# VHH binders against Uncharacterized protein AF_0307: the designs that were tried, part 1

Scores and structures below are computed, not measured.

Target 1, 238 residues: Uncharacterized protein AF_0307, of Archaeoglobus fulgidus (o29937)
Amino acid sequence: GSAVDYILEKNFGDRFVKKEFKLWPYYENIKEVIKWIENESDAVAFSSHTARLFDSTLLERRGIKIIPIIFVRHPIIRIHSAYHYERKQVDIFRPGPVIARNTDFKGYVEIRLAIPRQEFNVSNFHVFRLADMLHGEKNMKPLEKALIALKRLPFIGLVEEFEKSMTKLEETVREYFPEFKASVIRTNVQFSPDMPLEERLKIIKNEVGKDFYKKLMEINEEDMVLWEKVVDMYKEGF
Structure headers, positions and changes below count from the first letter of each chain, unless a header shows other numbers; Kabat numbers aren't used for antibody chains.
ipSAE, averaged over its two directions, is called F for ESMFold2-Fast, E for ESMFold2 and O for OpenDDE. V2 adds 0.75 times the mean of E and O to 0.25 times the DockQ between the complexes of E and O.
[cut] marks letters that were taken out.
Atom coordinates printed by the task and the answers are left out, and those that the model quotes come from them; centres of patches stay.

## First folded at step 3 (VHH)

Design s1 (from d9 with N58Y; framework vhh_enristomig)
Fold by ESMFold2-Fast, scan of step 3:
Structure s1 (fold): chain B 238 residues (1-238), chain A 121 residues (1-121)
Amino acid sequence: as target 1 above (238 residues)
Amino acid sequence: EVQLLESGGGEVQPGGSLRLSCAASGFTFSNYAISWYRQAPGKQREWVSTISSGGSTYYAESVKGRFTISRDNAKNTLYLQMSSLRAEDTAVYYCAKLSYRYGSSTWYDYWGQGTLVTVKP
């Protein structure tokens, strides 16, 4: 997010651009994203919350190499953080902010889960987004696609290991931009939580109750598999 | 056995009102969000409104301000109060309980049989 956007802006200035797209349908989204990348020929860094991932060979065949910068975090922490972030937005049109301002955290999850094309915001979000790299693979389940995508990515960040993630980002980007610096930002918008992960999860569990917390874990079971694999990569010094 | 049974549909003139009911059984009704969907002839099912377990509501833009979703947990019943009805509201109306299954394009596992609403001039 916002911390990575700041780092990219600081390194690249006017060569850093941002744009949002309609998420659906998938092929219209990636068509517009590819056009954006091609038309912004002076830019080298691109940020979007709504640009969907795609087979990188589509641009590599045209001489454009793409390095996705993607972060994962504990799925329950992500959903809870998204709820609180969206509550602060003055937006009367987008479902996320409107729902978040008009219900508690439990209601936010329940309502978004019940609406088609909103459910991915509260159920297996990371798997949904990463599986897009293999969108054309009709015989694979989304988790399988996401795990293959993870192996193919030149970089994956972990919010719970933000400093190590910044070090890995710098190493990855410096292969192409030797002057790139991804120093940890302490005084700006940041990914890093103020509280240890287990304490924050305990607070959320107490807020929603044991039964709902169990359901929240169940609807995010694939994201938990993906998150745990990234955690293991970071423990092994990836 | 989860069962949902809709009732209250019928014929009404433009500008009229109807109240739909959905009787639920086979699960702890008060613990779940429940939704209304509709399907017009030759069209796909579209989401209309959802009410959370705690009573918070959200509506499709096409019905906002005209329809009101509510629930009675003591009676295990979901309601949809429809006012200022338009010809475009003509559809079979379904109540639905989500039991999520990953990798499916179907977000609702439990659907009622539906109740027909016809708005005629």
Scores: ipSAE 0.592, ipTM 0.831, lowest interface PAE 1.3, mean pLDDT 87

Design s10 (from d9 with T50F N58T; framework vhh_enristomig)
Fold by ESMFold2-Fast, scan of step 3:
Structure s10 (fold): chain B 238 residues (1-238), chain A 121 residues (1-121)
Amino acid sequence: as target 1 above (238 residues)
Amino acid sequence: EVQLLESGGGEVQPGGSLRLSCAASGFTFSNYAISWYRQAPGKQREWVSFISSGGSTTYAESVKGRFTISRDNAKNTLYLQMSSLRAEDTAVYYCAKLSYRYGSSTWYDYWGQGTLVTVKP
């Protein structure tokens, strides 16, 4: 998400704004997010780690067209990347950075699973986030909601296909902002950009052991279904 | 069957100290991270501290520097040493192990019965 933030800032300057919110409860979160969007009348690009998704018709009824910019990536790589990112933060209040600095990767996963309302950070994260678009559908399973949300989104990015994702983002945003450019990028130094997905997964599997890796796959089985669907979309060139 | 049994609670004056214990059985204690939680009357349950299987610790900001979590794997026991106690530390304290079911995102919480800590002037 820092690369996308950089692109939005370069394109929109002071019309790009960021804000964080309390995640819980859901309806208080989206109330504050909608208020933020409405009150930032000069802004056109909004970024947040803690703004939860909601039915876009809520803003469309208020005369605001919204284009969610969402990226998915392999669940295990996402969790491992999150662990290493959190370790570098100086934050003393948020659980993620504090836990990451004080334990290894296995401990980070096990401890976040043990804390109520933290488990989604290491278990089916993408499904949890996308299912919020159909939060009102109480009789649907989270994965079903996430797959329906995926079909309704004007854009979905795939980190493993970063260049193609930037091309799709540019095409999507240019319908509304003709001068938008998604070509300004910073290199990730945690893993080589040229390292194949399977080699990165092998490194993680060797780090945590086969038994723990199996557990990671099982607790992310819904995210694997969602990620594979997005991978297929990118292979087909939708 | 997983069982957790807390003890060591009681009444104490502000600035005092207490040592809570949690006796664990029914699982390989040394292989799991274990947490302390608390719940004050009329309020939601809040996380207090955890210790990893390897002994790494972390704390909620409200108790950092005052509470110390530790474990004795030979005795299958978790401890919470509480010092500089405040009125707002009054709560029922629980030790907790969160377990998961394979092939499902559904989680099961394994909680003890709790031990009451009352801090009063």
Scores: ipSAE 0.000, ipTM 0.191, lowest interface PAE 14.2, mean pLDDT 83

Design s12 (from d9 with T50A N58Y; framework vhh_enristomig)
Fold by ESMFold2-Fast, scan of step 3:
Structure s12 (fold): chain B 238 residues (1-238), chain A 121 residues (1-121)
Amino acid sequence: as target 1 above (238 residues)
Amino acid sequence: EVQLLESGGGEVQPGGSLRLSCAASGFTFSNYAISWYRQAPGKQREWVSAISSGGSTYYAESVKGRFTISRDNAKNTLYLQMSSLRAEDTAVYYCAKLSYRYGSSTWYDYWGQGTLVTVKP
């Protein structure tokens, strides 16, 4: 999300705002997020790592149209990337950075799983986040809610197809922001190409061992279903 | 059958120390992260500390610097060394093994019976 933040800031300047919300020890912050969006009446672009997703009709009924910008990523790559990012943060208060600096990658996953409400950071992260859009629907399992949310979203990004995602984002918001230029800004910024997905997964598997890698896949099997559907959407020219 | 058996609780004065033990059986202890939880009278159970399979540790802010979690994989035993004990540390202390079930949130499937710690003069 730092690349997306950069693109939004370049397009919207002072109309782009960022805020983090308390997620630990309490998981829900939807009410605070809604108040933030309502109070930032001059802003048009909002970014947060900790804001929970919600039913967009809650704000549409208040005269605010929301276009969620959500990205999915291979779940194991996401967890590994989050570990290394958090390790480099100076934050002494949030669990993620503190645990990451005090553990290796395997220990980071294990300790996050052991702490209530921290497990969502290393197990089915995307599914639980998207399921929040249908929080009131009690007859569905999280994966079912996430798949319904996916169908209702005007945009879904795929980190492994970042350039295509930026082009689709520009198309999605053009009706409201014809001046928005995601693909042009991407070209000017010149983001570095990443190692192929399969090679990166092999490195992680070698780092943690086959048995723990199998456990990582098992605790993220719902995220794998969700990620594969988004991958297929992008392959089909979605 | 998975079993977790806590011991070492008792009465201690403020500023005192206690060492709790949790004897584990029925699973490969060395392959799992294990936590300590506590439940004060009339309160909900709260997480205290966790130790990874590799020995990395993390603590709740209320006990950081005063409690030390450790493990002995050869003895299948988890420890909680408690120092500088306060009245608010009075609780039943539980050993907990983390598990995950497909299609649901992470939770603890295995809890010990608990050991009572009372901090008073």
Scores: ipSAE 0.488, ipTM 0.781, lowest interface PAE 1.6, mean pLDDT 84

Design s13 (from d9 with S35A N58Y; framework vhh_enristomig)
Fold by ESMFold2-Fast, scan of step 3:
Structure s13 (fold): chain B 238 residues (1-238), chain A 121 residues (1-121)
Amino acid sequence: as target 1 above (238 residues)
Amino acid sequence: EVQLLESGGGEVQPGGSLRLSCAASGFTFSNYAIAWYRQAPGKQREWVSTISSGGSTYYAESVKGRFTISRDNAKNTLYLQMSSLRAEDTAVYYCAKLSYRYGSSTWYDYWGQGTLVTVKP
């Protein structure tokens, strides 16, 4: 996201690049991502909302070591934040912003669930994203793939533990770039904490009602397992 | 530049009432949800209440039924009407513009300087 992009730009300058891709089909996406990484020979930091994860050996065979930077957030908070963020965008083409501006939060979830390939934005988003690292494993369930991917990742961030995540990111990247700094280079910005997680969930539950909140939990059951695993990793000194 | 300025704090006895105001500038006030937070001496800030751009209101359990949040979009002003005040309500009260970010943390937000509310017998 924006804070990580800022940190990467400050550390790497012109060696930091961004690009967006068509999400489907999967193999066309990763083919274009790999080509982008290879063609940006002077770049060392890459940011994209639409580049999908893949088996790291594909790039290792080509002489390139990749460190994915992925953040996990409470699934319901993520969906609610996405709704409010997209609602502010003046975008007439992308379905997320268009839907968000024309309905309430419940409608946003229901409509995206009903549209093929939009459902991942409101149902098990993190599992969908991490399972891509094992996309070729035909007999494995998405959550199982995501949990294996989690063990293979050199870094996983937790939005609810942002400062600890930045410390871990710095430790991970410094193994390859000793001068890397994950803190804000300038301290002229005042930081204020977000509303507590439990209060935000209560607000959302009150907004949508208990029955719909139960539906949100059910359609994000796999993401809840994944998120809780990452929370536990952070509590245990990950 | 986003600015938030709180006023209306003071000293009251238990059971008393106060009305806090927050004057906002530097952004389109009517487009944002705005919150009240408070910080008691030696404690971390806690959320008190939020009002959405559409006027929906939300309250912490500790203040529900006693506090009322409201907004005047023509005046770019947020209000907190506090009644039945208790000693536990003693804190500096802050107006906050909250940011919703997709896939990232809020590492930057705007808070006012605060207004002190003291509830003592």
Scores: ipSAE 0.000, ipTM 0.159, lowest interface PAE 14.5, mean pLDDT 82

Design s14 (from d9 with N58Y E61D; framework vhh_enristomig)
Fold by ESMFold2-Fast, scan of step 3:
Structure s14 (fold): chain B 238 residues (1-238), chain A 121 residues (1-121)
Amino acid sequence: as target 1 above (238 residues)
Amino acid sequence: EVQLLESGGGEVQPGGSLRLSCAASGFTFSNYAISWYRQAPGKQREWVSTISSGGSTYYADSVKGRFTISRDNAKNTLYLQMSSLRAEDTAVYYCAKLSYRYGSSTWYDYWGQGTLVTVKP
């Protein structure tokens, strides 16, 4: 579980449910996600690593209001964290854990780029995720879709501003669930030690070398644009 | 047009060895990472091994220490040396090349036709 999963479980108990889906193909995924949401009539909070985003009007037309809870973080830090997380999983079937346990960080990135439908895990992940909200717009580039989706979202979290993100999440959710509390996370979730973002990036750059780090930045160029936009939103207090 | 052609499969007894080859054409072979995958009867395709353009090698836990991936850039050929073969290694083995398109969330991948490896006494 994530910190957000912990908060949802504390607030909603048995009305919080989790399920995983096959990521591909897109329309098969969202069909199963929508069916899951409709069939879990008593649930109000839903968590999944593999549920893909879609046009909210698909459920609004069915009388269901959806509040997506999405977090963005620096793309290189996200990939590095995903690598270390997956190394800890004892899973012999899923590509992520298998690759992570058999490679260093540089190899993990190279192998994921070389495997069909794994590349998004190491290249423009956030853009990939948010662009799904406008999946049907075939003539629009992924970054353009993600930026439009960002403007339409009732909430966007920023991992680098986690406490402020929790405050905004509480404000957003309380419009529909007045007793919702996000503050309980402060006492029960293990937080990383203080380390400035720039220092963590320097450590990764030293690990992979300057040439590979440049490649990481290039293959995540769109995610950098998106992340910087969210950082600016948080600095301005939207 | 990108073409990948696997060969070297066959029947072998448990503990035996086989060497698979993948002949590549239609692209600059030396510039790409190339992978081996396999599909056992009734199962989904699984990743076996990858070799980078620079020669770095990576293996699935199930084959580590038993299989060796290598490449010959002058011959545009990828190899998989398999030793200590087990019944669970029985599968069709595929050579795969991935093409990344910047600014696209979709990938186009090219797969060979495969070569069958059967491990039985």
Scores: ipSAE 0.000, ipTM 0.188, lowest interface PAE 14.3, mean pLDDT 83

Design s3 (from d9 with N58L; framework vhh_enristomig)
Fold by ESMFold2-Fast, scan of step 3:
Structure s3 (fold): chain B 238 residues (1-238), chain A 121 residues (1-121)
Amino acid sequence: as target 1 above (238 residues)
Amino acid sequence: EVQLLESGGGEVQPGGSLRLSCAASGFTFSNYAISWYRQAPGKQREWVSTISSGGSTLYAESVKGRFTISRDNAKNTLYLQMSSLRAEDTAVYYCAKLSYRYGSSTWYDYWGQGTLVTVKP
């Protein structure tokens, strides 16, 4: 997110860098990401929406310690949010914005499900992204890879528990950068209570109808398992 | 058993028009988005257009304004009206249904056998 980018920029200044990559194919993506990290020798914080996750030992063998900063959120809220975000973008080339501007929310989901390499944007997105950490495990199901990745991550954020996630991020990063502060976001961004999760889901269900909402839950059932595991982690403390 | 059968292909001169049809059976046609894809000789298969169950449409940039996708749910038929055809539109055209499985992240991809469109003088 933009909030995490703000925190990283405030802490690291010019040692914070951003870059986007072609998402496909996987091995070309990670090759370019690794090259970027190695070539930005003065940088310590890296942000990208399109850098795919990979086995951290690839960089650890080269003397680079990586701490992935990943956030999850309720799958249906994520898809709905992505639709509205992409709809506002002035981009005539990228598929997401083009689809979003030319359809309603139901059409956005259906069309993405009908086009190869677009379906992951509306079906089990978080599982798809986290499973990349074990991309080489071809005989393992994506959810199994994502759950193993979750256990290996030093940090996982939960959008629905943003303040607790910022506290955990601060604790995790301070192990390597003692002066790191996530408190800046808490003082500079006025906290306004968001609509409760259940109310937001009910609004979406009313927008799309019960039958389509059922379809959204079904095509995201693996993301629901992953999200519920992260919710449980936050309920049990840090 | 899901089946998709394309028809309407043929030879046409540049600037001409063709209407492709795809007859669907073995599933509740009205509940699914259906797509047109094409594959030109020696090239990869490319997406052309998709229509949602509710009638929302999307087109590849190369065919916008020239092609119109539509559906007739009563006839279980998908159409592609092609106008202002160019040599670059020469390809085998495929009707395609990507469907998700309830309770898993697994999809069933169904493709027709294709119909050849040749644009030449």
Scores: ipSAE 0.258, ipTM 0.645, lowest interface PAE 3.4, mean pLDDT 86

Design s4 (from d9 with N58I; framework vhh_enristomig)
Fold by ESMFold2-Fast, scan of step 3:
Structure s4 (fold): chain B 238 residues (1-238), chain A 121 residues (1-121)
Amino acid sequence: as target 1 above (238 residues)
Amino acid sequence: EVQLLESGGGEVQPGGSLRLSCAASGFTFSNYAISWYRQAPGKQREWVSTISSGGSTIYAESVKGRFTISRDNAKNTLYLQMSSLRAEDTAVYYCAKLSYRYGSSTWYDYWGQGTLVTVKP
């Protein structure tokens, strides 16, 4: 689980549920996600790595208000962190952990890019996921959809500003659950801050070489635009 | 500039073996992951196997344990050793180098012309 999953579980107990879905095709995914939300009548907090985002009107018409809890992270740091996390998993069936355990970081990225429907895990991941909120807008490019989605979200987290993100999450959720606590519950977990962003990026660049690092930036160009937008929002103290 | 040229296809009996080759030119072969794909009659192209620049290998479930991907960086050549061939392995086999299409780059996927493998009783 993520730190957010821990916080939601501590606040909601049995009213916090998790489930995974097949990512493809899109409409079958959201059909199963909506059914899950409707069937878990006692639950109020839902977590999934594979539930895809959708137009909120699909559930608002049924009297269900959804508050998406989404975090953005520097794209290259996200991919690198996913690689190291998956390396530690003893999973012989899912491609991510298998690839991660059998290669270095460069090979992990290369192989993910070469497998159908795996490339989004290492290329514009945040844009891919956020654009789903406007999936029905066929005449818009993914980045445009993601930026519009960002403006409409009641909350957006930034991993590089984790404490400030937790404060904003608490403020947002307390509008609907007055007793919700993110900051107090955080004292029950050990927070080990990562190496400073620029130093981590330099290490990654040295690991893969300057040529491949340039390619990583190119395949994540849209995610960089999105991430920089969220960074600016946090700098302005919104 | 980038060119991929497959060879080694042919007709083989079920249970037989074939070795496909892909000669690469126009890029620094040793720096890239290269894949094998195939397209059977009336079906979409499907991924078969990938080898990273460092030699790590991954296979589609349908070929795992029967096919072996390898590379010879000195010869700029990719190989696919196929064993225990089945009728459903009948396809045109393509060597592929994926492009990085996102960002300001206009890079494209590079495909060879293909080599036909026919598995007949």
Scores: ipSAE 0.331, ipTM 0.633, lowest interface PAE 2.4, mean pLDDT 85

Design s5 (from d9 with N58T; framework vhh_enristomig)
Fold by ESMFold2-Fast, scan of step 3:
Parts: sequence; C-alpha cells; structure tokens
Structure s5 (fold): chain B 238 residues (1-238), chain A 121 residues (1-121)
Amino acid sequence: as target 1 above (238 residues)
Amino acid sequence: EVQLLESGGGEVQPGGSLRLSCAASGFTFSNYAISWYRQAPGKQREWVSTISSGGSTTYAESVKGRFTISRDNAKNTLYLQMSSLRAEDTAVYYCAKLSYRYGSSTWYDYWGQGTLVTVKP
C-alpha cells in the first residue's frame, strides 16, 4: 500500500479518495464499500486498508468498470511484515494491533489462529481475500475461487517483482486513463527489496524455530499455491 | 481425546472477584494457545482472552485491566482471574482450543461445557 496510494494521489489528485471500514467483529463490509464507490461520483481512484473485495460485475451497471489493484507476496513474509507494522499502530480496538503489541511473532500467529475471523490474517490470507470476488459461488473451495478470480483480474501485482508490477499496472490503467504513470522515485516509501527472499525466510525460520516454521508453511499451503502461480505469471512475462 | 472442563463459576456481587479454571486433557497443553469465551443470555458468543503457548496474553477491550488469563503447564490448567465484576459480565464462560487445522481451510474447535457466572447484588 503506501507506494500505490502515492501513485494514485499523484495521478488523480482530488479524484483519489481513501476510507477505512470496520472489519471487527465482522469480517464483511462489501455493501458499505460499494455504496462508498457509488457515492463518491467525482472520484476515480479508491484506496482502503480494510475494504473487502467483491464481484466487480455488481458495478458494471452504468458503465462502472472496476480495476482492482491487488498485490500478493510470499505468505510468510506478508505475515511477518504485518506483525511488525501492526506493532507500531496505537489502535486499541482492532485485534491485529492489540495482539501484535502484546506478544512476540509466534504468539501473534497462535493467538490469531485461535480467534475466529482472525485466522485469515495469518493463514491463506491472499486466497481468502481473492475468494471474496466469487462470494456468490457457495459450492466451491476457497482456493478454486481465488484461482478463478486471479484469471479474471486485469492486474495482479507481485511485491517481490515491484518494478515489473508497476510497469504492468501502468499498462493496465492506461487503457482507461492514457496519462496514468506508475513510475515513482522512492522518497517517502519504506518498501525495500534489498534483502533476498531466501534470506528473509531464513531469518524468520530462526526466529520461530523449525517446527513452528513448518506449521506456518502448512497453514499457508493454499497461499503458497496462489503465490507460486503469480510468480510463474511474472516469469512468463504476461 | 481432547477434553476441556471449566469450574469456578458462581454468584458474586458487583465489584467482586471469581477465579475460573479449565482442566485440559488429551493434547500437549503447553504447545497451544487457549482462549476464554463467554455467552450472555440472548447474545452471541464473544471472545474474552487468549494466552499463547509462550505465555503472551491479550484481552477484549471490555475486560482489559479487570481480568487476568494465566496457565499452569505442569497442571494442564488455564485460569481466568476476574476482578471488579459488573452486571454485564454475567454469562456462561467457555474454555476453548480453537485452532485452524493445518493444511486445511477448516477450523478445529474444542469447547468446554461452560461455567455460569452471575453478577447480582
């Protein structure tokens, strides 16, 4: 997020809007998100930390074309990054920040797994979120929904290939906004791709121990399938 | 077989204290996070507190500063020390080992039978 928010604000100015939605104690806010988009008639770019994904056909009426800007990253790196980010938040109401401030990384994962609707923040997060795009399909497994959603998306970003992702985003958005530019100089973005993925994973494995790392991989088995598919897409130059 | 057995509930006056216990068996207690939940009459079951395998604790905002969760791994027992009790704390309290099943998108839930706490003058 913050890098994408910066790009959207630079391109769209006042036509870029942000809003946060309540997720806890409920895990769905699709109706509220859709109404927000409909009510912000002058806006063309929307950002939210908490908005759930939805079937874009719900907004195809009146010619509203939705271009979801979604990024995936290695599941374990995502969880570890989320833990450290949430520790720095002063939010006293959201479970994530509260749990993160009061435990270590292993405890953060264990506690979130033990609370219904919090487990998806540490288990198959990307699969769970993408499956929301096929919310109406009740007889399909979450991974199947996520893979179908992935195939239908006009864009999917990969954090480990951030520069290529920005190029792809620019190409995708320019079909509707010819002046859109996704290239930015890192001046106030804390994203750093300096450490190799393998090294980051070794650090985390050392932090939690081999047994817990194995469990962390197991509870993110579906996200690993999804992430590897996106990695392959980026290697094939889609 | 996983079993959780709560005890320690009862009637108490507002401002009073109670200590709940949960005896666990059928699994390696020390390796898991364990939670307390409660359900008041006519309400949905709500989360109260969780303690990690390493002893880290977290609490629902409504009970923070008044309740203390703890564990005794040698006795396979979870505790909830409740202080400054209010009428709204009246509920059946449940011990829960709620864990995501590894390698699956399904929950693996173990609940105790519950213990009733009634706060009344």
Scores: ipSAE 0.185, ipTM 0.635, lowest interface PAE 5.1, mean pLDDT 84

Design s7 (from d9 with T50F; framework vhh_enristomig)
Fold by ESMFold2-Fast, scan of step 3:
Structure s7 (fold): chain B 238 residues (1-238), chain A 121 residues (1-121)
Amino acid sequence: as target 1 above (238 residues)
Amino acid sequence: EVQLLESGGGEVQPGGSLRLSCAASGFTFSNYAISWYRQAPGKQREWVSFISSGGSTNYAESVKGRFTISRDNAKNTLYLQMSSLRAEDTAVYYCAKLSYRYGSSTWYDYWGQGTLVTVKP
């Protein structure tokens, strides 16, 4: 999310704000997020890694319309990227960075699965986050909630199609902010060249072995369904 | 029936040592990663240490250099050797068997009943 944060900061300046929240419990999280949005009355763009999704009618009743900006990525590549990112952090208190600095990728995944409220970082992350939009639907499975949430979102980004995602973001935001420019900023910022998806997956599979790669696919089966849906949207809609 | 049974807790003075054991039954112990957790009165449960099926270990920063996790696959037993104990280590200690499941935010098959460690001057 640093590229999207950069775009929002360049378009909105001091009307772009960032804040982090305690993820748990859910209702305390969304209460604090809603309070933050209401209290930042001059802000129009909000960024957070820990703000959880909720039913948009909660803010619409208060006269506030929100446009969630959410990106999905191939789940195995997301976990692998998170591992390498956390290895670079000088954090001695949070388990993620500590584990990442002291073990290999397999150990990182195994340990995260063993820690309460950390498992979502390595298992069905996108489904976990999107299902929050329908948190009140106790009789629905998380994947069903996430797929319904996906249909209701005005925008969904795909990291593997970043340029197309920026074009769609610009179209979506310009409906409310006609001067918004993601494409102009992209021409001045070179996004890092990425290895082809298939090659990155082969490298990871070789790194962890076939049996563990199969486990990674199994614990991320719901995220694979969600990711494939977004891939299909980009093939059809872009 | 899968069971995890912790033992070895007790009272020690600061600077003392204890060795906790977790006896496992009802599954192929050598195939699974096992963790130690602890819960102090009025606090949330916190992760302490981990050992993979292959023997790779990791530790919470607060216990690194003082605690050692190990396993004996022939005896289906997990150990936590604790040294240089502090008042802050006072807690009920649990072992937990990792489960690789999807479609759920809960990835534990089983938790033990716990063993109490009290560090008093």
Scores: ipSAE 0.000, ipTM 0.143, lowest interface PAE 17.1, mean pLDDT 82

Design s8 (from d9 with T50V; framework vhh_enristomig)
Fold by ESMFold2-Fast, scan of step 3:
Structure s8 (fold): chain B 238 residues (1-238), chain A 121 residues (1-121)
Amino acid sequence: as target 1 above (238 residues)
Amino acid sequence: EVQLLESGGGEVQPGGSLRLSCAASGFTFSNYAISWYRQAPGKQREWVSVISSGGSTNYAESVKGRFTISRDNAKNTLYLQMSSLRAEDTAVYYCAKLSYRYGSSTWYDYWGQGTLVTVKP
C-alpha cells in the first residue's frame, strides 16, 4: 500500500518510517525488522514490502505492542496488479521488475513459478505471508497456519472493501492513538469507481486463455480459501 | 503418457561446449514452460534455466551468460547450449515440465531420466 502509507504519513509525519529487507533467510529477516523497530524509538508507524511476519510476543517481551496492518485481495487480481506495478519500476536488479519488463503476464507467472524462492509471488502469496506468524509449526500445513494467524490478527483489510477496511483500521488504531484518522482522509472521487471484480477477472481470463486461467486458480486454491474467509468476515461483522 | 528424454551429455574439457536436447511427448509442448535442472554427486538438485511457453527465458546466476535455453515447438524439443564449461558444471542434467498443480514444493510434474555432463581438467 501507497494509500495506507499516505494515511500513516498524514497521521504521524516524521514518526512514520519505511525500510526494505532481504527476504531470506527468515530468521535474519525478522531479526533485522525487530532491530529496526527498536532503533526507531521515536517512530510509531512502520511500512515495508519485505518485512516478514512473526509471533507478536517477540516484540511484547521487549515492551513493544505491535498492530500489523495487512490487506488481502483476490489472488489473481493481486498477481496481475503486481505484474503491471513491477513493469513500471526502474529497478534493474530485483527479479520481479526485471522479469515483468521482459515478458507478458503469462510468462511472468510461468518464470516466477519456475524459480526457487520466487514462486510464492504467483502462488498462494497471502497464505505464504500469513503463515509466517506460525513459522515454527513445522507439522502444520501453510493454509492452517494462515487461518490461525488471521484469527489472531487485530486487523485485516480487504482491498475489495476499501472503505470498510479504512473504517475498521481507524477503529483498531484509535484504541492506542485516539486522534488517528483513516476514513476521513480518503479520496472522495464520485465519478471514478473501480472496475467491478468480476469484469476484471473476465479481462484477465481473456488475456491468458481459459486453460491457463484454470491453472492460475488451481495454484492459488489456498489463497482463494483465505480470501473468501476475509470476504465473509467483512459481510458478517461490519 | 508424458515423457521427457534428455540427450547430448558427455565428457568435455574446461572451456568447452555441449548442446543438450530434451525430446518431449504426451502433452502439448508449446503450452508449457520447461526448465533445466542439474544434480552434482552428493548435492541437492539445482535449477538452471527456464523458457516460458511464449519463449521468454531466465537463468540461475551461476550459468548466466554461458548457457542459452531455447525451444523448437515444431519438433517438441528443448535445448540447452552450454559454453565456457567449468568443473563445477559437472552434473546430471534434467529437463522438467512446469506443473500448475498446487503442492507444498511440487512445481514440476514430470522429469526426464537425465543426461550426464562431465567437465574434466
Scores: ipSAE 0.572, ipTM 0.853, lowest interface PAE 2.0, mean pLDDT 88

